# Designs tried in a protein design chat: VHH binders against Hexosaminidase D (HEXD). Part 3

Target 1, 346 residues: Hexosaminidase D (HEXD), of Bos taurus (Bovine) (a6qnr0)
Amino acid sequence: MRLVHLDLKGAPPKVCYLSEIFPLFRALGANGILIEYEDMFPYEGHLRLLRAKHAYSPSEIKEILHLATLNELEVIPLVQTFGHMEFVLKHEALAHLREVARFPNTLNPHKEESLALVTAMIDQVMELHPGARWFHVGCDEVYYLGEGETSRQWLQQEPNSKAKLCLSHMEAVASHMRARYPTTTPLMWDDMLRDIPEDQLSGSRVPQLVEPVLWDYGADLDLHGKALLVEKYRKSGFSWLWAASAFKGATGVNQSLTPIEHHLRNHLQWLQVAGSVPADTLRGIILTGWQRYDHFSVLCELLPVGIPSLAVCLQALLHGDFAENVKARVENFLGISSLEEMSFRR

## First folded at step 8 (VHH; from y_10E with T100K)

Design j_4K10E
Fold by OpenDDE, look of step 9:
Structure j_4K10E (fold): chain B 346 residues (1-346), chain A 122 residues (1-122)
Amino acid sequence: as target 1 above (346 residues)
Amino acid sequence: QVQLVESGGGLVQPGGSLRLSCAASGFTFDDYAMNWVRQPPGKGLEWVSGISYSGGSTTYADSVEGRFTIIRDNDKKMVYLQMTSLKTEDTAVYYCARVKYSWGDEYEFDYEGQGTQVTVSS
């Protein structure tokens, strides 16, 4: 699978624009979309405070999903449930659920209300995504985990650890999903898992509950390291893994142009990683297109600006390389004379 | 009409070598990545190796890495699998497969040949 990530933070595209680009995604070789809603989801009831003023309506979401179906693009919704919680925890009414009072990024995992909050979010999103085979629950960059007062006290007790704390929350979220939506598999960013020992991972239920997404956006991947990481996760009990690359929004917090060569290299290296691991290990790759680094940050390059990069990356994945004929095909597809003229950085 | 015809299989002793060939016709050969897959006795189909449309990129299953080499000749519309240091576990029917969409080691092939039997036995 090749999924295009739509990050709706800060600059959500209009539905009419999506209707134009979905056929392009399919034509370029995508077969799915990862939609990160954040405050653009039309949350209701007690969660209404989470939505932006210009959030999509339920009808708009249905239309988006319909358009995706028409273009044979499978949709995976993404809701943050641990890190990157700014759009939730910035609200005064929910500030008491912060791991650290001064930082709205990290959810306090000790509070029952925290779990209730994120599971309610998941439930509302799932209501508009019937039949979703996967659901991404985030859980990346939980920066301040363990630094809250409750966590500090808890961590002083044997045999408690930060890893245990992290896995506990992940397990709780995933278990909720598995119980309520047995045909939906949770996806989770892998960064918080990378340094957890194999025995601790295998000793938890997380490997049986989720499929981790190994993300790395660099132009120079540690191929050997990645292969070892894949092996570690497999040994820990994860049945399927995902990869995540980047086609935009990964090379500067306020960047306006996309360094196409950088992203091309990133994708080619992921192909090498995929070739170096056992067959039937990686289920798919998510081409991430971040719009901004966090809820409070400025915008990265806009989606239209990133389209040439996306084309290059998708076609590279599709054909297995980026030889001159592939380059020419992309240029023809985009109606441009030269990709070199569109590159910001090499 | 798309056709893929495998050849070169046979009986070989452990540690031996074989070279499989696949002749392609009926389509623009250099527009497609090509793959070798195999089906061991009593097991499902498993991916072995892939090569990009240009031949510039190759991938291998972990089980065959370092022992097998995939090559293609776009002028002749041929794809080859050079197998060395063969093991009993390599016994299978080998198929040449055209991939319509591919990523990493996951392939969706729309055409495959009749297959060629490879038996590794002492």
Scores: ipSAE 0.393, ipTM 0.758, lowest interface PAE 0.6, mean pLDDT 94
Fold by ESMFold2, look of step 8:
Structure j_4K10E (fold): chain B 346 residues (1-346), chain A 122 residues (1-122)
Amino acid sequence: as target 1 above (346 residues)
Amino acid sequence: QVQLVESGGGLVQPGGSLRLSCAASGFTFDDYAMNWVRQPPGKGLEWVSGISYSGGSTTYADSVEGRFTIIRDNDKKMVYLQMTSLKTEDTAVYYCARVKYSWGDEYEFDYEGQGTQVTVSS
């Protein structure tokens, strides 16, 4: 699979724009979409406070899914359940669920109410995604984990560790999904797993419950390090893994490369990683398009600005290189896309 | 010039064993995973087994798991497929291959050898 990540944080595209661009994604070689809702999902009931004023309506979500189906794009929804919970934990009514009281980043994994909250969020999103084969539950960049008062006391008990704490929450969320949605497989970002020893991973139930998404957005990857990490996850019991690259955002500070050069290089590096692991290892690659890194950050470049980069990156993945014939194909796509977009602009 | 040369095929009875070899040259062999694919008579290519660049991870198609073993020797730039408990369904031309990409069941091979025939006949 080749999935385009639609990061809705802070600036959800209009549905009419998606009707224009989904055919382009498919034509460029994508066959799926990872939709990261954050507060743009129309949460209801006791979760209504999570909903942004400009969130999509349920009807708009259904139309987006219909458009994806028409263009042969499988949809994977993403809901954060551990880190990146600022849009939830900023609210006074939920602040007691913070890992560290001063910081709204991370959910306190010790509270039964914490699991109930993210479980309810997942259930509402799944109501609109009933046929989803995968569901991404986030779990990246869980800042300050282990630094809350309850965590510090819990960690004093000799068998307890930060890794055990992390895995236990991941297991609880994934177990809910497996039990209630047995045909849906949870995905998780892998950064919190990378430094956990093989024996601790294999000793948990996480490898039987989830497929990790290995992400790295750099222009220069540690190719053998990534391949060794893949080997560790496989030996730990994970059956399938995913790669994640970036076509937009995530270029860092003081880059000497243009954004497109940076992203193309990132994708060519992931192709090299893919060539170092055997077949039946990587389920797919997610081309991430970060719009906002966290709830309080300023916006990155908007999606239309990223389309040339996306075209370059998808075509490089589809053809396995970026030689002159692939470059010419992209230049033709960009010309056709720009003319079509001008026709739909007011 | 990337080259992959398969050998070791032959005629064998059901239940028998064979060991296929693949000699690699023209690229940095120990940077790449290697795979075996096969083409049964009158059918398309079917992936059989793969091994990571280091040899630390192996994968097998369901139809051969438990019967076939993929092995590599990075010093000699060789890949092997040890086949046991052979069945008539294993009859095919076997190729070792370097995969351009593999995403799920979507395989694209950038280099493969001429193949070696395995015939399992009772």
Scores: ipSAE 0.524, ipTM 0.828, lowest interface PAE 2.2, mean pLDDT 88

## First folded at step 9 (VHH)

Design j_3L (from j_4K10E with V99L)
Fold by OpenDDE, look of step 9:
Structure j_3L (fold): chain B 346 residues (1-346), chain A 122 residues (1-122)
Amino acid sequence: as target 1 above (346 residues)
Amino acid sequence: QVQLVESGGGLVQPGGSLRLSCAASGFTFDDYAMNWVRQPPGKGLEWVSGISYSGGSTTYADSVEGRFTIIRDNDKKMVYLQMTSLKTEDTAVYYCARLKYSWGDEYEFDYEGQGTQVTVSS
C-alpha cells in the first residue's frame, strides 16, 4: 500500500480541491490516504470545544470519504492520543489532563479521564468512518512523559519505568479499539518504541494489538539500522509493520519550498530497506505531508507546493526506482518540460 | 553478472522431506533479502518464504508455515529451503529470487534462478 498523508493542521484543503487531487493521487500510484484531523474534525457534545472555528461539517467528511471511494483510495483516520495533544490540552477545561502543567503537548496517562477523553475522540471519528480497516492513534513524540508530578512519584516505585508507563497507555488505547472495533487495526508511530528493549515490548500486549509505523524522513537513512529495527519489532511480536516517508513538511519548520531531491532520496532508501527485510513484513508505506510541526507552529510547505515532490516520490515507489523513463513520466503527469526546474536545492 | 542456481529438487512421497539449495553469485549477497517462490502446474507464481539480509528474520506463506524453514549462509552465499511434511499441493517448480522490494502483497524480484522441480506424489 502507498498512502498519502493529509495533515489538516493549520491549512486544511477545501473539499473541492480534494476532489481535484484525489484522481491525481490515484493516477500517481496511491491507493490510500491517511487523514490527520486534529481540530478539523466535527466533534460533538462535550468534545465540541475541540473544533476549530472552520472545522469540517459531518457532511463534508462524508463527501471527502465518498470522493476517496470513487478514486479507490482507502482512508485511514489519524487521531492523536498521547503526544501532540495541544489542540486538546490547550483548553482550560482540559488543562488538568496535562502530564506537565505548563506543556499542553503530552497527556497525563495516570488519569482515568485522560483515557476516557481520547477514547471518546476515537469513537466519534469511527462513527463517521464505518468499516475502516485501520485507525492511526498517533503516540509520537510524547516529549514530557514521566516528568509530571504523578509520573515522578510513580517512577520511584519498583519495577516502574518510563517504558512501562508508555506501553500501558498505548495498550489501554489499543485495547479499547480492539474491543469496540474488532475489524479495525490500530496503527501507531514507532518513535516511542525504538529504545524499548525487546523483552519489554514482547512482555506487553502492544505487539498483539497494533501495527507500528516506522517513520524516518532523512535523506541518509541507516539502512542496516532500519532493517535491525524491523527485526526487533518482529521478534517482539508485531505481525505487520509500516514504513513512513515524507514528501513535504519534514525539512524545516517554516520552509516554503520543497526540496524534491531530498524526499526522492528518502523514498529510494526506504525501497532499499524494503528490499533487505523479508517479504510479508512491511504492509505499506505512508508518504507523510506535514503542514506544520505542531498545533502552535507556523506553516511549512503548502499541499499544492508539495505536489511535484509527491509525484516524484509516488512514481519512484511504484516503479521501484527513478530512472529516466520514470522521470519522464512524472514530467508528463505534471505537465512540465523539466523536473530540474521544479527542484528546490538548499 | 548476477546468478542464482537452484538444486535439491526431486520426487518425494507425501509426508517426506526435501532440502533445496540456492547458490548466489555476482552481487553483494548480504545486502538483499532472499526468497523462495514456486509455480505449481497450471498456476501462477506464488511466494513461499523470505529471509532478511542478515538471516535474523524470516517469513512464510500461510500454506507452508510450520513445515518449511528458510536459512541462509552469507559466508557461502547460499540460501536453503528445508521442506518437511510435504503435500501433493507443494508440487511446483521452485525458484530462488532476489528481492528488490516488498509492500504487503506487492513485491518485485529483480533476479530469479532457473528453478528446480519438486514433485510430491504417492
Scores: ipSAE 0.814, ipTM 0.913, lowest interface PAE 0.5, mean pLDDT 95
Fold by ESMFold2, look of step 10:
Structure j_3L (fold): chain B 346 residues (1-346), chain A 122 residues (1-122)
Amino acid sequence: as target 1 above (346 residues)
Amino acid sequence: QVQLVESGGGLVQPGGSLRLSCAASGFTFDDYAMNWVRQPPGKGLEWVSGISYSGGSTTYADSVEGRFTIIRDNDKKMVYLQMTSLKTEDTAVYYCARLKYSWGDEYEFDYEGQGTQVTVSS
């Protein structure tokens, strides 16, 4: 699979705009969409407070999903369940669920109400996504895990560790998903797993429950280091893995490259990683398009600004390189005489 | 020039064993995953097994798991496929292949050898 990540954080695109770009995604080589809702999902009932003023309505979500079906784009929803929970934990009614009382980014994994909350969020999203084959539960950048009052006390007791704490919450969320939605496989970002020893990963239930998404958005990847990480996950018991690149945002400070050049290089590097691992290892690649880095920051690039980069990156993935014939195809798709005119310099 | 040369095929009875070999040259062998693919008579290519650049991870098609073992020797630049408990449906030309990429069951190989025939018949 080749999925385009739709980051809805801060500014949901109008449905009419999506009706125009979904055919373009498919024509460029995508066959799926990862939709990251955050507070743009129309939560109801006891979760209504999570809903942003500008969130989509249920009917708008149904129309978006219908448009995806018409364009042969499989949809994977993403709901954060551990880190990146500011849109939830900013609310006074839920602040008691923070890992660290003064920081609203991470859910306290010790509270029974924490699991009840995120499973209720998953259940509401799944009501609009029946039959989803994959559901991404986030679990990335779980900052300050282990620094809360309860965690500090718990960690002083042998044999407790931050890795055990992290894996136990991941297992609890994934187990709920598997039990209630047995044909749906949870996805998780892999960053919290990277430094956990193989023996501890294989000793947990997580590899039997989830497929990890290995992300790195740099222009220069440690190619064999990525391949070794893939081998470690496979030895730990994970059956399938995913790659994640970036077509928008997350460029860093490399002054020698424009944003499009940076992103193209990121994708070409991931292709080389893909050639160093055996077939039937990578389920797909997710081309991420970050719109907002955290809940409280200002917006960065909006989706329309990223379309030229997306076209370059998807066509490079589809054809396995970016030779002059592929460049000409992208120029034709975009109606331009030269990609250099669309490049950004940071 | 990239070259992949397969050998070790032959005629065997059901339940028998064979070991296929692939000699690689013309590229930095240690940087690439290697795979076996096969073409049954009158059919398209079917992926069989893969091994990571280091040999640290292996994958198998469901139809051969438990019966076939893929092995590599980076010092000798060789890939092997140890086949046991052979069945008539394993009859095919077997190719050693270098992977460009794969996503799920979508496979893109950029080099294949000439192949070696395996025939399983009673």
Scores: ipSAE 0.547, ipTM 0.837, lowest interface PAE 1.8, mean pLDDT 89

Design j_6A (from j_4K10E with S102A)
Fold by OpenDDE, look of step 9:
Structure j_6A (fold): chain B 346 residues (1-346), chain A 122 residues (1-122)
Amino acid sequence: as target 1 above (346 residues)
Amino acid sequence: QVQLVESGGGLVQPGGSLRLSCAASGFTFDDYAMNWVRQPPGKGLEWVSGISYSGGSTTYADSVEGRFTIIRDNDKKMVYLQMTSLKTEDTAVYYCARVKYAWGDEYEFDYEGQGTQVTVSS
């Protein structure tokens, strides 16, 4: 599977624009979309305060999903449930659920209300995504975990650890999903798992509940290290893994132009990783297209600016290389004479 | 030049065992994951098992899980497939294959051997 990540933070595309680019995604080799909603989802009831002023309507969401279906693009919704909680925890009414009072990024995992909040978010999103085979629950960059007052006290007690705390919340979220939506598999970013020992991972229920997404956007991957990480996760009990690359929004917080060469290299290296691990290990790859680094950050490259990079990356993945014939195909798709005329920042 | 040479196939009764071998040469063996694939009569090529470059991770098709074991010896540049509890459905030409990449059910093999015939029949 090759999924294009649509980050709706800060600069959500209009539905009419999506109708234009979805066919292009499919033609370029994508067969899915990861949609990160953040405040663009039309939350209702007590969660209505989470909406951006210009959030999509339920009708618009349905239309987007319909367009995806017409173009044979499977949709995976993404809702942050641990880190990157700014759009939720910035509200005064929910500030008491912060791990650290001064930072709206990290959710307090000790409070029952915290779990109730994120599960309610998941439920509302699932209501508009019936039949979703996967659901991404985020859980990346939980920066301040363990630094809150309650966490500090809790961590002083044996055998408690930050890893245990992290896994506990992940397990709770995933368990909720598995119980309520048994045909939907939770996805989770892997960064918080990377340093957790194999025995602690295998000792938790997380490997039986979720599929981790191994993300790295660098142009110089530690290929051996990645392969070892894949092995570690498999040994820990994870049945399927995902990779995540980047086609935009990963080379600077306020980047305006996309360094296509960087992203091409990133994808080619992920292909090498996929060639070094056994078959039937990596389910697919998510081509991330971040619009901004967090809720309060400035915008990076806009989606239209990133399209050439996306084309290059998707075609490289589809064909397993970026030989001259593949390059020519991309140039044809984009209606350009030469990719070199585009910002190939080597 | 890259070469993969399979051996060990033959005729066996249901419930029997066979061990396939693949000798690799012409490339850095321990840089690549290796796989076994098979082609049943009148059917297309299907993936059977894979092993990581180091041998530290293995995967199996559902149809062979628990019955087949893939191992490799990087010093000898060999990959093996131990097959047990063989079934008539396992009848196929088996190939050792070097995979260029794999995403889920999408496989691209850049090299494979000539194959070895495995026939399971009473």
Scores: ipSAE 0.535, ipTM 0.785, lowest interface PAE 0.6, mean pLDDT 94
Fold by ESMFold2, look of step 10:
Structure j_6A (fold): chain B 346 residues (1-346), chain A 122 residues (1-122)
Amino acid sequence: as target 1 above (346 residues)
Amino acid sequence: QVQLVESGGGLVQPGGSLRLSCAASGFTFDDYAMNWVRQPPGKGLEWVSGISYSGGSTTYADSVEGRFTIIRDNDKKMVYLQMTSLKTEDTAVYYCARVKYAWGDEYEFDYEGQGTQVTVSS
């Protein structure tokens, strides 16, 4: 699979715009969409406070899913359940669920209410996504985990560790998914798993419950290091893995490249990683398109500005390089005379 | 130039065993995963098995798991497929392949050999 990540944080595109670009995604080689809602999902009932003023309505969500179906784009919803929970934990009514009282980013994993909250969020999203084969539950960048009062007390008791705490919450969320939605497989970002020893991963239930998404947005990847990480996850019991690249945002420290050059190189590097692991290892690659890095940041580039980069990256993945005839194909799809004219930082 | 040369095919009875070999040259063999694919009579290619660049991870199609074993020797630049409990359905031309990408069940191979025939019949 090749999935386009739609980051809705802060600025959801109009449904009419999506009706125009979904056919383009399919024509460029995508066969799926990862939709990251944050507060743009129409939460209701006791979760209504999570809902932004200009969130999509339920009928708009149903239309978006209909448009995806018409264009043969499988949809995977993404809901954060551990880190990146500011849109939830900023609210006074829910602030008691923070891992660290002064920081609203991370859910306290010790509270029964924490699990009840995120499972209720998952359940509402699943009501509008019936038949989803995958559901991404986030779990990236869980800052300050282990530093809350309850966590500090819990960690004083052998054999407790921060890794065990992390895996325990991941298992609880994934177990809910598997029990309630047995045909739906949870996905998780892999960054919190990377440094957990193989024996600790294999000793947990997480490898039997989830498929991890290995993300790295750099122009230069540690190719054999990524391949060894894949081998470690396989040996730990994970049957399927995903790769994740970036077509928009996340340009990192290599500022000598234009954004398109950076993202193209990132994708070509992931193709090399994919060539070092056997078939039936990677389920797909997710081309991420970051619009807002955290709930309180300003917006970065909006989706329409990122379309030329997305086209370059999808076509490079499809053909395995970016030769002159592939470049001409991208120019034709976009209706432009030269890709060089679209450089952001020339 | 990249070359992959398969050998070891032949005629064998059901339940029998056979070991296929693939000699690789013209590229940095130790940097790539290697795969076996096969083409049954009158059908398209199907993936059989793969092995990571280091040999630390192996994968198998459901139809062959438990019966076939993929092995590599990076010093000799060789890939092997040890086949046991052979069935008539295993009759095919077998190719050693280098994967350009594999995303789920979508495969693109950038190099394949000439193949070696395996025939399983009584």
Scores: ipSAE 0.546, ipTM 0.831, lowest interface PAE 2.0, mean pLDDT 89

## First folded at step 10 (VHH)

Design L_12T (from j_3L with E108T)
Fold by OpenDDE, look of step 10:
Structure L_12T (fold): chain B 346 residues (1-346), chain A 122 residues (1-122)
Amino acid sequence: as target 1 above (346 residues)
Amino acid sequence: QVQLVESGGGLVQPGGSLRLSCAASGFTFDDYAMNWVRQPPGKGLEWVSGISYSGGSTTYADSVEGRFTIIRDNDKKMVYLQMTSLKTEDTAVYYCARLKYSWGDEYTFDYEGQGTQVTVSS
């Protein structure tokens, strides 16, 4: 699978624009979309406060999903949980659920209300995504975990550890999903798992509950390191793994243009990783297109600016290389004479 | 020039065992996952087993899981397939294949050998 990530933070595209680009995604070789909603989801009831003023309506969500279906793009919704929860925890009414009071990024995993909050968010999103085969729950960059007062006290007791704390919360979220939505598999970013020993991973239920997404946006990946990480996760009990590359929003917090060459290299490196691990290991690759680094950050390059990069990256993945014939195809797709003219060079 | 040469095929009875070998040359062997694929008579090519570049991770088709074992020796640039409890349905030409990349059910191999015939018959 090749999924295009739509990050709706800060600069959500209009539905009419999506109707124009979805056919292009399909034509370029995508067969799915990862939609990160954040505050653009029309949460209801007690979660209404999470909405941006211009959040999508339920009807708009339905339309987006319909458009995706028409273009043979499978949709995976993404709700940020545990980490990157600024859009949630910035609210005074929910600030008490912060791991560290001064930082709205990280959820306090010790509070029952915390789990209730994120599961309610997931449930509302699932309500508008019936039949979703996958659901991404985030869980990346859980900064400050273990630094809250409750966590500090908890960690002083053996055999408690930060890893245990992290896995416990992940397990709780994933267990909720598996129980309520048996046909939906939760996805999680892998960064919080990377340094957890294999025995601790395998000792938890997380490997049986989730599929991790291994993300790296660099132009020079540690290929062997990545392959070893894949092996570690497989040995830990994870059945399927995902890769995540980047076609935009990964080379500068306030960047206005996309360095296409960087992203091309990133994708070619991931192809090499995919060629170094056994078949039937990586389920697919998510081409991430971040719009901003977090809820409070400035915007990076906009989606339209990133389209040439996306085309290059998708076609590289589809063909397994970026030879001259592939380059020519991309140029034809984009209606441009030369990709070099579209490339931002630092 | 990339070369893959299979050997070890033959005729065996159901329940028997056979070990296939693949000799690789012409490329950096330990940079690539290696795979076994097979083509049964009158059928298309099907994936059988894969092994990571290091040999630390292996995967198997459901049809052969628990019966076949893939192993590699990076020093000798060899890949092996130990087959046990062979069934008549395992009859096929077996190929050693270098993996270019894979995503889910999508397998792309850029090189494969000439194949070795495995026949399981009573």
Scores: ipSAE 0.870, ipTM 0.942, lowest interface PAE 0.5, mean pLDDT 96
Fold by ESMFold2, look of step 11:
Structure L_12T (fold): chain B 346 residues (1-346), chain A 122 residues (1-122)
Amino acid sequence: as target 1 above (346 residues)
Amino acid sequence: QVQLVESGGGLVQPGGSLRLSCAASGFTFDDYAMNWVRQPPGKGLEWVSGISYSGGSTTYADSVEGRFTIIRDNDKKMVYLQMTSLKTEDTAVYYCARLKYSWGDEYTFDYEGQGTQVTVSS
């Protein structure tokens, strides 16, 4: 699978724009989208406070999903359940659920109410995504985990560790999903798992519950390091893994490479990693298109600005390189995209 | 110049064992995963087994899991497929392959050898 990540944080695209661009995604070689809602999901009931003023309506979500189906794009929803919870934990009514009282980024994993909250969020999103084969529950960049008062006390008791704490919450969230939605497999970003020893991973239930998404957006990957990480996850019991690259954002403007050159190199590097692992290891690759890195950050470039990079990256993945014939195909698509985009640019 | 040369095929009876070999040259063998694919009579290619660049991870198609073992020797630049409990359904031309990559059930071959025939009958 080749999935385009739609990061909705801070600025959801108009549905009519998506109706024009989804056919392009499919034509360029994508067969799915990873849709990251944050506060753009129309939460209701006791979760209404999580909903941004400019969030999509339920009918807009249904239309987006219908458009994805029409264009043969499988949809994977993403809802944060551990780190990156500022859009939740910034609210006074929920601030007691923070890992560290001063910082709103990480959910306190010791409280039953924490699990109840994120499972309620998952359940509402799943109501609009019935039959989803995968559901991404985030769990990346869980800053300050272990530094809260309860966590510090808990960690002083042998054999407790930060790794055990992390795995326990991941297991709890994934277990809820597998029990309630048995045909849906949770995905998790892998960064919090990378440094957990193989014996602790294999000793937990997490490998039997989730498929990790190995992300690295650099122009120069540690190719053998990534391959060794893949081996470690497989030995730990994970059956399927995913890769994640970036076509937009995550690069910084002061590099020696243009953003497109940076992103192309990132994708070619991931192809090299993919060539070092056996078949039936990587389920797919997610081309990430970051719009906002966290709830309080400024916006990255909007999706239309990233379309040329996406075209380059998808075609490089589809053909396995970026030689002159692939470059010519991309130039043709960009011409088509430019004609189609004229009515939507300001 | 990349070259993959398979050998070790032959005729065996059901329940028998056979070991296929693949000699690799012309590339940095230790940087690549290696795979076995097969083509049964009158059918398309199907993936059989893969092994990571270091040999630290192996994968198997459901139809051969538990019966076949993929092995590599990076010093000798060799890949092996140890086949046991052979069935008539295992009859095929077996190819050693360097896959460019795979995503789920999508396989993209970079290079493959000439193949070696395995026939399971009688």
Scores: ipSAE 0.545, ipTM 0.836, lowest interface PAE 1.7, mean pLDDT 89

